# VH-VL binders against q9p5m9, part 13

Target 1, 257 residues: q9p5m9
Amino acid sequence: MAKVTGLPEFEDLHTKRKWMLNHMAAAFRMFGRNGYNEGTAGHVTVRDPIDENTFWINPLEVPFSLMKPSDLVHINSDGEIIGGSKMKYNTSGFAIHYEMHKVRPEVICVCHVHSIYGKAFSALGKPLDMLNTDCCVFYNNHGIYFDMDDVISMPEEGRRTAKGLADYKAVLVQNHGIMTVGTTVDEAAYLLSLMERSCQIQLLIDSATKVGERKHVHPTRAKAIRENADNPVGLYTAQQPNFLYEVACSNGELEII
Short names: E, the ipSAE of ESMFold2; O, the ipSAE of OpenDDE; V2, 0.75 times the mean of E and O plus 0.25 times the DockQ between their complexes.

## First folded at step 3 (VH-VL)

Design P4 (framework fv_danvilostomig_arm2; at its last look DockQ between E and O 0.01; V2 from the best seeds 0.00; counts 0 for: pae E 21.1 > 2, off the site)
Fold by OpenDDE, look of step 3:
Structure P4 (fold): chain C 257 residues (1-257), chain A 122 residues (1-122), chain B 109 residues (1-109)
Amino acid sequence: as target 1 above (257 residues)
Amino acid sequence: EVQLVESGGGLVQPGGSLRLSCTASGFTFSSYDMSWVRQAPGKGLEYIGYIGTAGDTAYASWANGRFTISKDNTKNTVDLQMNSLRAEDTAVYYCARSLWERSLQIYYFDYWGQGTLVTVSS
Amino acid sequence: ALVMTQSPSSLSASVGDRVTITCQASQGISNYLAWYQQKPGKVPKLLIYAASTLQSGVPSRFSGSGYGTDFTLTISSLQPEDVATYYCQQYNSYPPEYTFGGGTKVEIK
C-alpha cells in the first residue's frame, strides 16, 4: 500500500479528476461498508476540477459498496448529464446540494447519507455534545436545520440546509440525517463517518446515564482540538486508512493516483 | 377544504397576451409550491411550470420565455402571464398545489383547480 | 428531454376485468412516478405516487408497480366509475420539469 504524506498536488487537472473520482468511489464503498445505504437515498457531489461549473454525483441504482469511478455521473449546473456514466442520478439530491455549492464556493464535496445513528440523533433536534476528543472537530463547527414541517421546493430545501450549515463543516438535518462538506472528498467523507460515529456514541452515553454521570470535554480543550483538527491536510490524511482499505479490497477497481 | 379557483381565461388573438390568476383557500398558501398545467381540447396534460415557497420558478423547456409565474402570498394568488400566444396554446389551464414529501423525495400535484379555458383564434 | 410513453392510448374492457396500463420513461427515473385519474369533464385526481403508494381514499383495486423505466398501473376489477383517462407523471428531472405521459383512455364495453 502506498503511503500518503499530505494533500496531493497535481499539474494535470485530468489526473486530478481521476484522483478525485477514485477517492469519491472509495468514499461510497466505505459508506457501504459502514451500512449507510438506504435505498436510493444518499448522495455525494463533487465539483469538477476542470470545469468548475460542473459536478460529479453517484447514480441511483449502484450500491455504495460497489461504486466504481466509471459509475459516477458528470452533470452541469442545470443537471444535464454531460459525461461519465449514463446512469440516472437523484435530481432532487443534486438540486439540494447545488444550493450548498453556490453559497460555499470553496466546498468541493458535499456528502449526505441516511445512516442509522445520524437519523436517530437528528430526530432530537439538538447539536452534539463534546463527549470525546474525536468529536471536538465539530465544536461550534456544526449546524442544525429545523424546518422539516414545511412543504417546500427542492431548491428551497437546499437553501435552508445551507443556512443551517452556515460556515461549518457539518449540518444535522432534523428527522433526516447528516451532511458534511469539505475541500476534498476525503475530508467530507471522513467528517461524515466521524459525525455518524459521534451520534452513535452520544446516544450510547445518553442511554447509560444510570450507570454513570457523563462528562464533557472542557470547552477550552474542545476549541483547541477543533483548531488543530479542522484543517484540510489533517482531515484528508485522516481518511487515507479508509481509502487504502477500499483500494486493497477493490480487486483493482480503485486506483492510487 | 382546499380550493383552487382559476380566472382570466377567454378569447385572445394570435400574438396576444393573457394573464391568468389562481386564488387558493383552505390551506397555508405560503407553505406550498404552486404549479400550472394545461390541457388542450381532447389532449393530454402538459406541465408548464411552478413557483416555490421562496418565489423560485422553473418552467418546461417549451414554456420558458413566453410564460411567467408569479404569486402574492398576501392574497393567496398565483398568476400565469402568457405572451406571444399561438393557436396551439388553446387549452384549459389548471393551477395545482404541488407537494414535496421529504422522506420519499416526491413531488406531485394533490389538488387541482377547475381550470380556465384559453382560446387563441383569429 | 425526458419522455413518458403510455400504452395503450385507449382501451375498452368489461366490468370486473383486470386492466393494465403501462408507462415507459425514456430514462431511468427510479420510483419517482405518479398516476392520475381524470374522469370526463373533471379535474385530474392523484391516485398513486412513488410508483406504488396509494393516495389516501383511493380504492384498493388500484395498484402501481415498476422501477427505473417501466411502470404499470393496474385496476384489478374494473368498475363503471373507473371510466377515465389515466396519466403517469415523472418527477425526477432537473431543472424541474414534471413530464406527463400521453394518457390512456379507459372505457367500459
Scores: ipSAE 0.000, ipTM 0.472, lowest interface PAE 13.0, mean pLDDT 91
Fold by ESMFold2, look of step 3:
Structure P4 (fold): chain C 257 residues (1-257), chain A 122 residues (1-122), chain B 109 residues (1-109)
Amino acid sequence: as target 1 above (257 residues)
Amino acid sequence: EVQLVESGGGLVQPGGSLRLSCTASGFTFSSYDMSWVRQAPGKGLEYIGYIGTAGDTAYASWANGRFTISKDNTKNTVDLQMNSLRAEDTAVYYCARSLWERSLQIYYFDYWGQGTLVTVSS
Amino acid sequence: ALVMTQSPSSLSASVGDRVTITCQASQGISNYLAWYQQKPGKVPKLLIYAASTLQSGVPSRFSGSGYGTDFTLTISSLQPEDVATYYCQQYNSYPPEYTFGGGTKVEIK
């Protein structure tokens, strides 16, 4: 019987890569199950544990809900396919994600999807309010990339997005959606779903003005909650129920390493 | 010592607008919620709204839509913008400091300014 | 919204008398209640928070009690300097609606 476990350690980096790719595929299946897919949009990049200057990304051709480890594409920093599946991938998406990996070498995973509530909230040009304790992981820990309505290169889009991300775990990309980062796939994926839900909750609360006035978590308490909740082991662990569920639903296509 | 000094009160016609300011000293302004409370002549205290340390605001239901609270942490000021004023808005307006108590989830007012009088009449 | 009903609206008592003031909330507020003293021509001063906890520097003749909907402020032995209007205030709501009672004016004699 599968059970929730903490962050594993590996001495063999090939085993670590296999573990990482299974968790990456599971994150995509969770995104698909939650309705975060939008046509061929949405990208996750993961830094390779063996060659840290190379990355894994999802192919354009595979639906999120059907993602397998063998579908993932291995690319170098120039965007050339060097392994994994040889399927097409979104080169503009990689160019943007690479800028975040470049300025923050500790970031293993960058997640971006065109989810409904993230897109809706990103159009408001403001940060999330601390309206519940779960959202407080984002207290002074998410930023905004403001679209300047100009035409620029993909590397410059990436650099501007990285500026909005700063040293935080998340960025709202105006009129676009949510981007999260983590030191594991599971950390970044959990934060993505949490931010999507936080956007949904805030939009629902703001729509409910006839029922009552909003109640905020006080910033001093929100800071304390963030300091406790924003840790890689805890966020990895919080994702494990989703991972285990997707493995169980995968008909053997995903493995627990 | 904690000091709160309100300013900007005066006479205004019905339908007019007025902006009040409260200057704070003697404490780390950016670490506290600030509130506005009013008192009509000879009447009791009436809560208006607050602005939190993160710039979040909330208002009493009667004040919502007409009153706006803002702050400037560089000047240690909190402002109350009042619009569409009515004779019933005639009052002394106080700013007050709240200390957040984690176990209580909400605040009480431990320090008050001297107040500034707003008179709304023809 | 939540209504705080305070009684009496005024009272007169002699120096040394025990004075009680009541405050009733229209719905339960646990112990999230404060009492303020406002002397004539002065700003309000916090006396009691959490229904029964005295603020630093408040004389021990002041006490508070209550839980839920019914609350009492007691002055065990009224002094001349206690002439003031007393207000209760609830803080068990979000967004903060610091709803005040109507006040109780306390006078000597």
Scores: ipSAE 0.000, ipTM 0.346, lowest interface PAE 21.1, mean pLDDT 86
ESMFold2 (binder alone), look of step 3: mean pLDDT 88; pTM 0.879

Design P5 (framework fv_ebronucimab; at its last look DockQ between E and O 0.01; V2 from the best seeds 0.00; counts 0 for: pae E 12.0 > 2, off the site)
Fold by OpenDDE, look of step 3:
Formats: structure tokens, sequence, C-alpha cells
Structure P5 (fold): chain C 257 residues (1-257), chain A 124 residues (1-124), chain B 111 residues (1-111)
């Protein structure tokens, strides 16, 4: 197994692309392992390192747990397939994500799933409370999109979602689920799983209020934790155990680059 | 009611130019890719050109590449086809057709609404 | 770009089933599921009949079905009716970015 050394650098952009696609596929497998599959819902978009006006996205019909780099679809800004797999993808999903990529050019990866606890918590229409140290990466670092009352276009939904995301790393979409962003696939994917777990934990705590009072992480401490945890290298590193696990379980379908 | 109405067809001599128009109504025109498809008398359908919702992507059939220009004005709910250097083989009924899904990639061309067509005849 | 190959004509009696093939290459029908079918009655505009190989738009009777195997897509009309007499065209992504292609068309006659 490769060592966890932080964010790698590549001299060859093709190699970087391969690296990104393998980590992207691994992220999906992790999502599948965690039970985030919901029909054809859920998307990850990744900005291509060679042609930065193009993106990679997952196909509609491939289970998350079976995702391979070769299954991923290469599309331009208009959603036309220009490479990768020969499978269809969710055009609405891309339309939403594309708006996010436009307003956040530093964002390389956008993750969205219809996971159980993200969906459940998002129905409450409120932000996460800082109830443990792990979730403090989201302290004043996640938004909410509430405007789900109107029938709107997908691009408009994307713009509104992006507005909710603001400069944060995550957004709760009311009655829909969670979205995360990152400068690497691993960052976004880790944050997605962390957000899901954070939602789960809070729902458990909120359901146990008869047993005891909720205790919050002190705001000063929460801020300090976020400032330390919310960095590209740390968040990439945090995802590596998951990545390596998926590689080990992939029977050679995923590659360490 | 969703409707497309083509216009601008007529009789022209070879080498001349003609501009077709398609007026759209009943839907948000700017949300959809649009296409031109033609049908020669007694022949099959031939895709001519397509344009994405924001004109970001444009494509042409080989048979018209370099001679025809597709464009759109979303403010006027209109699609256009500028046809230059017309040939006898360009004689056909020209349809404008709407893509099925809003913001769908231009290359899918699932055309759920068609106009009745405008006839272009190129003859000496 | 070459057209997708269809039989020139197929015929059947009312109540019978007929199948129209659409044969392409690995770069179009064989490589992608972007195959659509259109119905065109004489003097009328084409109508989208089947999308994405097998999906029926609203209003299309269930006697129309689509499938694909290898480089060949198929449209099957079961329980053939007189109103089904028309020309049918397959279409597909042509495998070159934004390229699109129609089939040669099939004349369906109800005997």
Amino acid sequence: as target 1 above (257 residues)
Amino acid sequence: EVQLVESGGGLVQPGRSLRLSCAASGFTFSDYAMNWVRQAPGKGLEWVSGISWNSGSISYADSVQGRFTISRDNGKNSLYLQMNSLRAEDTALYFCAKDYSAYQPNWLYEMDVWGQGTMVTVSS
Amino acid sequence: QSELTQPRSVSGSPGQSVTISCTGTSSDVGGYNYVHWYQQHPGKAPKLLISDVSKRPSGVPDRFSGSKSGNTASLTISGLQAEDEADYYCSSYAGSYTEYVFGTGTDVTVL
C-alpha cells in the first residue's frame, strides 16, 4: 500500500487526470459502501486538469459500488460527451453543478448524494450544530438552500444552490440532501461523508434529549478546529484511508497513481 | 401550445442564398437546443444543423458544412438558417425541431416538437 | 456521415407484429444508447416515437417498443393498426461530438 503523504503533484497532466479519475471512482465506491445510492440520483463532477473547460461526471446506470474510472463520462460545458465512457449521465445534475463550478472556479470537485441522514436533516431546514470536534470543519463553513418552493430551471437551481454554498465547503439543500465541494476529489468526498455522519449524529443526539442535554463545542474551539482542519492537504489526507480501502477491494479496477 | 413555424422557403437558382426562419412559441425557447432537419421530395430525413440553447455549440452535416449557418435569437424566440451557395441537392422541405429536454446537450437531438416545414427549391 | 441502414419497407396484417431494424456502427448505435425513432405520416411532420432505445414519450401507445443489440436497434410494432401505416426513421448520435444521423427510413404498410 502507498503511504499517506498528502496532496501529490504531477508533471504530466494525463497522469494527473488518471489519478483524479481513480480517486473519483473510489469516492463513488465509498459512497456505495456507505449506502448513499438512491436510484440514479447523486452526482460528482470533476474539472478536467487538461481542458479546464470540461468536466467528468458519473454515468446514470452504474451502481456507486461498481464505479470504475472507465465508466466516467467526459463532457464539455454544454454537456456534450467528448470522451470517457459511452454511457448517459444526468444532465440536470450537471446543469446544477456547472453553475457551482462557474461561481467557484477554484472548486475542482462537487459531490452530491441523496443519502439517508443528509436527506432527513435537510428537511429540518437548519444548519448543523457543533456537537463534536469532527463536524467543526463545518463551523460557519456550510450553507443552506431553502428556496425549493418554485418550479425553476436546473441552471437556476444551480445558481441558488451556489448562493447557499457561498464560500463554504458544503451546502444543505432543503428536502433534498447535501452537497460538498473541494479542490480535490478526495477533499469533497471526505467532506460529503463527514457531513452525512454529522447529520446522523445530530439526529441521534436530538432524539436523545430526554436522556440528557446537548453539549456544544465552544465556539472559540470550534473556530480553531475549523481553521486547522479546513485545508486541502489535511482533507485530502483524511480521505486516503477510504481510498486505499477501495483500492484494496477493487480487484485491480482501481489504481494507485 | 408548443409550436414551431418555419418560413423563408421558396424557389431559387443554384448559387443563390436563402435565409430560413423558425418562430417558436408555447415554451421557453432559450432553454432548448434547436435543430434543422430537411427532407428531399420522396426521400428520407436528413439532419442539417443543431445549435445549443446559448449557441455555445453548433454543428453541421457534412453536406452543408461551410455553406449553411445556423443561429438563434432567444429574445425573439427565433431560429435561423442562412443557406449560401445553394445546390439542386439542397431542394427539400426544411423542418425546425426542438430538443426534448431543457438544457439537454445539443448532441442528443431528441426532437419532440417539429414544425410543418418550409419548402426550398433550388432549380435553374 | 453515412446514414443508418433500415429496411426499405415492411408490411403486416392488422393485429400482427412487425419489426424495423436500424443498423449502425460501433461509433453510433453500437457504442451509445442515443437511438431514437420517429414516425412520419404522409404530408406530416415527424413525431418522436421512441427515445433512448426503448423509452416511450407520453401519448405513444405501448404497442410500440424499442430495443438494441450490438450495432442494431429495433422498433417493434405489435398489434399493427391501420393508423400505423407510415414512414419510420431511426436516429442516433453519430460518434463525432455533435454529429447526428438519421436512418434511411422504413415504409410500413398495413395489408
Scores: ipSAE 0.005, ipTM 0.495, lowest interface PAE 11.5, mean pLDDT 90
Fold by ESMFold2, look of step 3:
Structure P5 (fold): chain C 257 residues (1-257), chain A 124 residues (1-124), chain B 111 residues (1-111)
Amino acid sequence: as target 1 above (257 residues)
Amino acid sequence: EVQLVESGGGLVQPGRSLRLSCAASGFTFSDYAMNWVRQAPGKGLEWVSGISWNSGSISYADSVQGRFTISRDNGKNSLYLQMNSLRAEDTALYFCAKDYSAYQPNWLYEMDVWGQGTMVTVSS
Amino acid sequence: QSELTQPRSVSGSPGQSVTISCTGTSSDVGGYNYVHWYQQHPGKAPKLLISDVSKRPSGVPDRFSGSKSGNTASLTISGLQAEDEADYYCSSYAGSYTEYVFGTGTDVTVL
């Protein structure tokens, strides 16, 4: 299909898995096109629709811009490869992401990339200010994980990140970057690109303070915008132009299910 | 040895004010979120207010919003609760409690250390 | 303000097991694994007993265990001892607007 009609439903869970993996691969291609790729860094985990105790993750060595559904790695909750491409993946990244999936069963997708503005902003140790209306989806809806300057295990790092995430859609991981969650791949991926752009905009505004004073969106309006914009179906829909563009550019390697 | 010691409770008339204090020792106070929890005589626990490690995030139960103000002084290892416009239903033993997790901008209220409480009685 | 529902009391003989339920909604107990249990002896401060549904803090005996199914969390005390006679409260994160709720409390009596 070419029309945007909303969130699809599937009777066959194998078809749902195929749909999910195509959208996961497309999200990676969008991240690559936007310049969020950095060597082997960055990872996305998606809860399997057939076996909710298992997850899909990107392989270490496949570029974001070339990701195919067949490259994705199927792993169990212990991090053991059980299917998919069986390529090497970032085991530390999974250990961290798993803690978010564990404490929030409704979270289907966790996205983390080493994008430039997210990394830069994360080093400031402060939340985003509501300086434009589209950032307001994050109003009282993103947290911060502050690095504790100790050496801890990856599961403990994940548990602390999950506490910073709380019930929000995003978390700033100090000195590291941004992480977003969603009930679909598309929701989480769209929020990631939106948070990256919000970090960019705020850094630009803060660098221009000699031109004028910052003007914030009033908290009452920011709350109202967040309540309307933090909508899983709406965020899924907002991602569909990006998905369709990546399918069109994929030379047949991605499919619309 | 982690310790929390509340003070400032007493008998007050409705409409008056009290300020509760909580002195902390045995841990790096400035790393942790803090909470006030109350318990009316013979009743259960009720969360009252919480404050993040740097005071950047503050929350109140609906029953006290606009009347109570939580604050902290990290230099003095102290947590405070300013209680204005007191009502009979505010009568309770007030505990301060430390959140388990360091550096939470929005605390998850995993309260691992509690004080012994300070009693507030509001009666005419 | 919403409260998590617990039975008013449960009782058991020494050596038996008792289970305390804590029922909330999909916006708290059912929505998150930020469910904790506290033990409170008469005249004493509460003590953290179980965190994050099932995690036992250092120093808590292994006869205390926690679990969750749907909107209901459970605390099980196996091998009940006289010192376990106390009030028990669950708590849960309740979303961005209300933050935190306690359960109604359960009085455990050792017969």
Scores: ipSAE 0.005, ipTM 0.520, lowest interface PAE 12.0, mean pLDDT 87
ESMFold2 (binder alone), look of step 3: mean pLDDT 89; pTM 0.916

Design P6 (framework fv_axatilimab; at its last look DockQ between E and O 0.01; V2 from the best seeds 0.00; counts 0 for: pae E 16.5 > 2, off the site)
Fold by OpenDDE, look of step 3:
Structure P6 (fold): chain C 257 residues (1-257), chain A 127 residues (1-127), chain B 107 residues (1-107)
Amino acid sequence: as target 1 above (257 residues)
Amino acid sequence: EVTLKESGPALVKPTQTLTLTCTFSGFSLSTYGVGVGWIRQPPGKALEWLANIYWDDDKYYNPSLKNRLTISKDTSKNQVVLTMTNMDPVDTATYYCARYRSFGRHGYDEGYYFDYWGQGTMVTVSS
Amino acid sequence: DIQMTQSPSSLSASVGDRVTITCLASQSISSYLAWYQQKPGKAPKLLIYAASSLQSGVPSRFSGSGSGTDYTLTISSLQPEDFATYYCQQSYSTPLTFGGGTKVEIK
């Protein structure tokens, strides 16, 4: 079983890598299960634990729901495939994510998908309101990238996105979707799904204003919740039910390490 | 079928302004991800990018020539116009217009390239 | 600006030969690289995009490879119609820049 108290510790970095890749694949399967797959859109990048100047990324042609650790591509900072699968990956996606990894060295994982409610909400060009306790992890802890007007290079888009992300755990990319970051794959992946649900909930509430008034979580309470919830161990733990579900459904393709 | 064709003067005097028109068919400059660019090539030399214009009227110029270049489009006429001021003999070249192909961000995005070219028009700058 | 350096500037080859052209970028361009073929008096023609993707209608004897700063165009078996000048081009950042060209001539 996955550790639910604290973060797993590994004596061997190769084992840690395997652990990370399994959780990365599981994250994709969760994304697939949640309906986040949109063609070849959506990427997760993970900093390698052995060579920290290199990254893992998902291939273009593998559906999220079918993702295996062996499908993941190992690339260096120049985008060269140095290990893993040799399938094609989205170079633009990596270029964007790499800029985020550069400005946030503590970030191990960056998640981005083109999910329905993230896309819909991002088109409004505003931050989330604190309308429930679950979303309060994002209280003053998510940004917005507004500047989509110029035809710019992918690295520049990455830099601008990173500016929107600031020191936060998530960024809404206007007219595009959601991006999240974490110190573990599970943290980033959980935050991604939570952000998606938060967008969905707010859209539902906003559409129901004729039947009732929406109420906000008090800022003091929201802050307290964020301070408690926004920690690596808690967020990792929060993802474990999803991880274990995917393992159980993987027919042995995912491993608990 | 995608086609592009350059038109303009074959001869320009020094210090004069060059105006070139690109007329295209088979695609629309109102389509997302589509642009048109200008590239020139002096005789026997390499290609040099000049400017791009996109479906949303965003424009990019070669910084080395930015002050001399203006690019515009008329989507209804399927035309892109390039003006270059203060022409010099060194600007003698074949000028090409080309479709600049782009893709959606974070989707199937393999970059941006010139996938269709006009035949080019030779412009000589001479007194 | 990103400089693109092609090598060789020219080469002589025979029909049936394997031809390799190299393009070196002054910095990583993350596979935002295209190859063009240009025949005398004609406009360039796109051969390869995204470093290794074959443009529609281009013969399979053309292939592209590479990543980071180093890229290669390969013609597996040179045909009579392949004698031309070839250019690489990066689209990683503006200004868009081309290589100096490689002229493939008949030996």
Scores: ipSAE 0.008, ipTM 0.491, lowest interface PAE 10.1, mean pLDDT 91
Fold by ESMFold2, look of step 3:
Structure P6 (fold): chain C 257 residues (1-257), chain A 127 residues (1-127), chain B 107 residues (1-107)
Amino acid sequence: as target 1 above (257 residues)
Amino acid sequence: EVTLKESGPALVKPTQTLTLTCTFSGFSLSTYGVGVGWIRQPPGKALEWLANIYWDDDKYYNPSLKNRLTISKDTSKNQVVLTMTNMDPVDTATYYCARYRSFGRHGYDEGYYFDYWGQGTMVTVSS
Amino acid sequence: DIQMTQSPSSLSASVGDRVTITCLASQSISSYLAWYQQKPGKAPKLLIYAASSLQSGVPSRFSGSGSGTDYTLTISSLQPEDFATYYCQQSYSTPLTFGGGTKVEIK
């Protein structure tokens, strides 16, 4: 297998783009394998490494499990297709994601899915509790977007979502799902799967309260774990087993760059 | 307006059990991130934390008081009760209850702090 | 247990003086620190939380600073109503602990 530990460096930005698109497609395949898909819902935006004011997004109708680098759509900040695949994409989803990229220029990737446990937990209107050490990366590092029953523009939806995200790595979009951000595709994708699992675990624990009391990770320990675990290189590395698995299963449609 | 008020006996004999009730208004102990704590202050001395109880019924006790302390709540009555067994003259103090709640933006936490205090109740332990 | 050491234990100052009170934790408390003001016969009142954040309704002449183990409360221009005892308190871990207090008296 190719060396995948540590964050790669590229002198040629076209090689970096190719690397990014393969990792983006692999993240979608992992999401599909894990069952995070829901019809045409869910989208990932990635800032282009060559022109950082432009973005890549998934096409509307390609299944997550079948995503290829060549399916991805290159769009400018106005939502116009400027390259890549010419397929339709979710323009409302981009408008929302763009607000996060705009207010936080360091965010390379925004992931949003309508996964089962993320949707279920998001309906409770509360943050995750620190019930295991793996979810402590989200300790004081995730927020909530509260859905209001009003009619507003998609940019305003995005600005409200960005307020809930704040300077964190994740936001629960109430009644909707989960959203994560990262400085690489892999970081954001790993955090998404971890947040989905954290929602699942907490729902299971809360369903078992008549069996025993919940035991929290102590706040001082949770803070210490978060400070260590919220490490872009470490989170990138944590995703590499998933990336390598999807490449191996892709019958050559994905490449290690 | 947030208020807390302590009630209980002003005089307790050595070895007896002290029971204090904190009755509060202007907030609910069912609210995420909210707790109530007990703190005491001997005359002319520093503050000493005793116990906290939270919205999810988690409880924490000062270990220096061994297993002398029990804290409980009745959320529907906005009350928190502290019991302290085997009272001794050195336990003579003013006892406060206070709201111990999370600060910061929603989902963004800068810690928990005692933001509203009751006026305190003086408890004297003597024969 | 985290010990909180305040200094000085008392000080005398005049109206208009700049007053500085220090609080030293026996280990890092990562800015999980509050400052309280207590007047004679009254309950403590929260002034500063998270080491440096001013509680609502507290005058801007109060400020907090510090990190790690070393924390400071500053009153930039002492007023007649500021003569009181001040306590720091760490919220980093249980048992929650208070400093010994600093009594600020009129000179």
Scores: ipSAE 0.000, ipTM 0.428, lowest interface PAE 16.5, mean pLDDT 88
ESMFold2 (binder alone), look of step 3: mean pLDDT 93; pTM 0.950

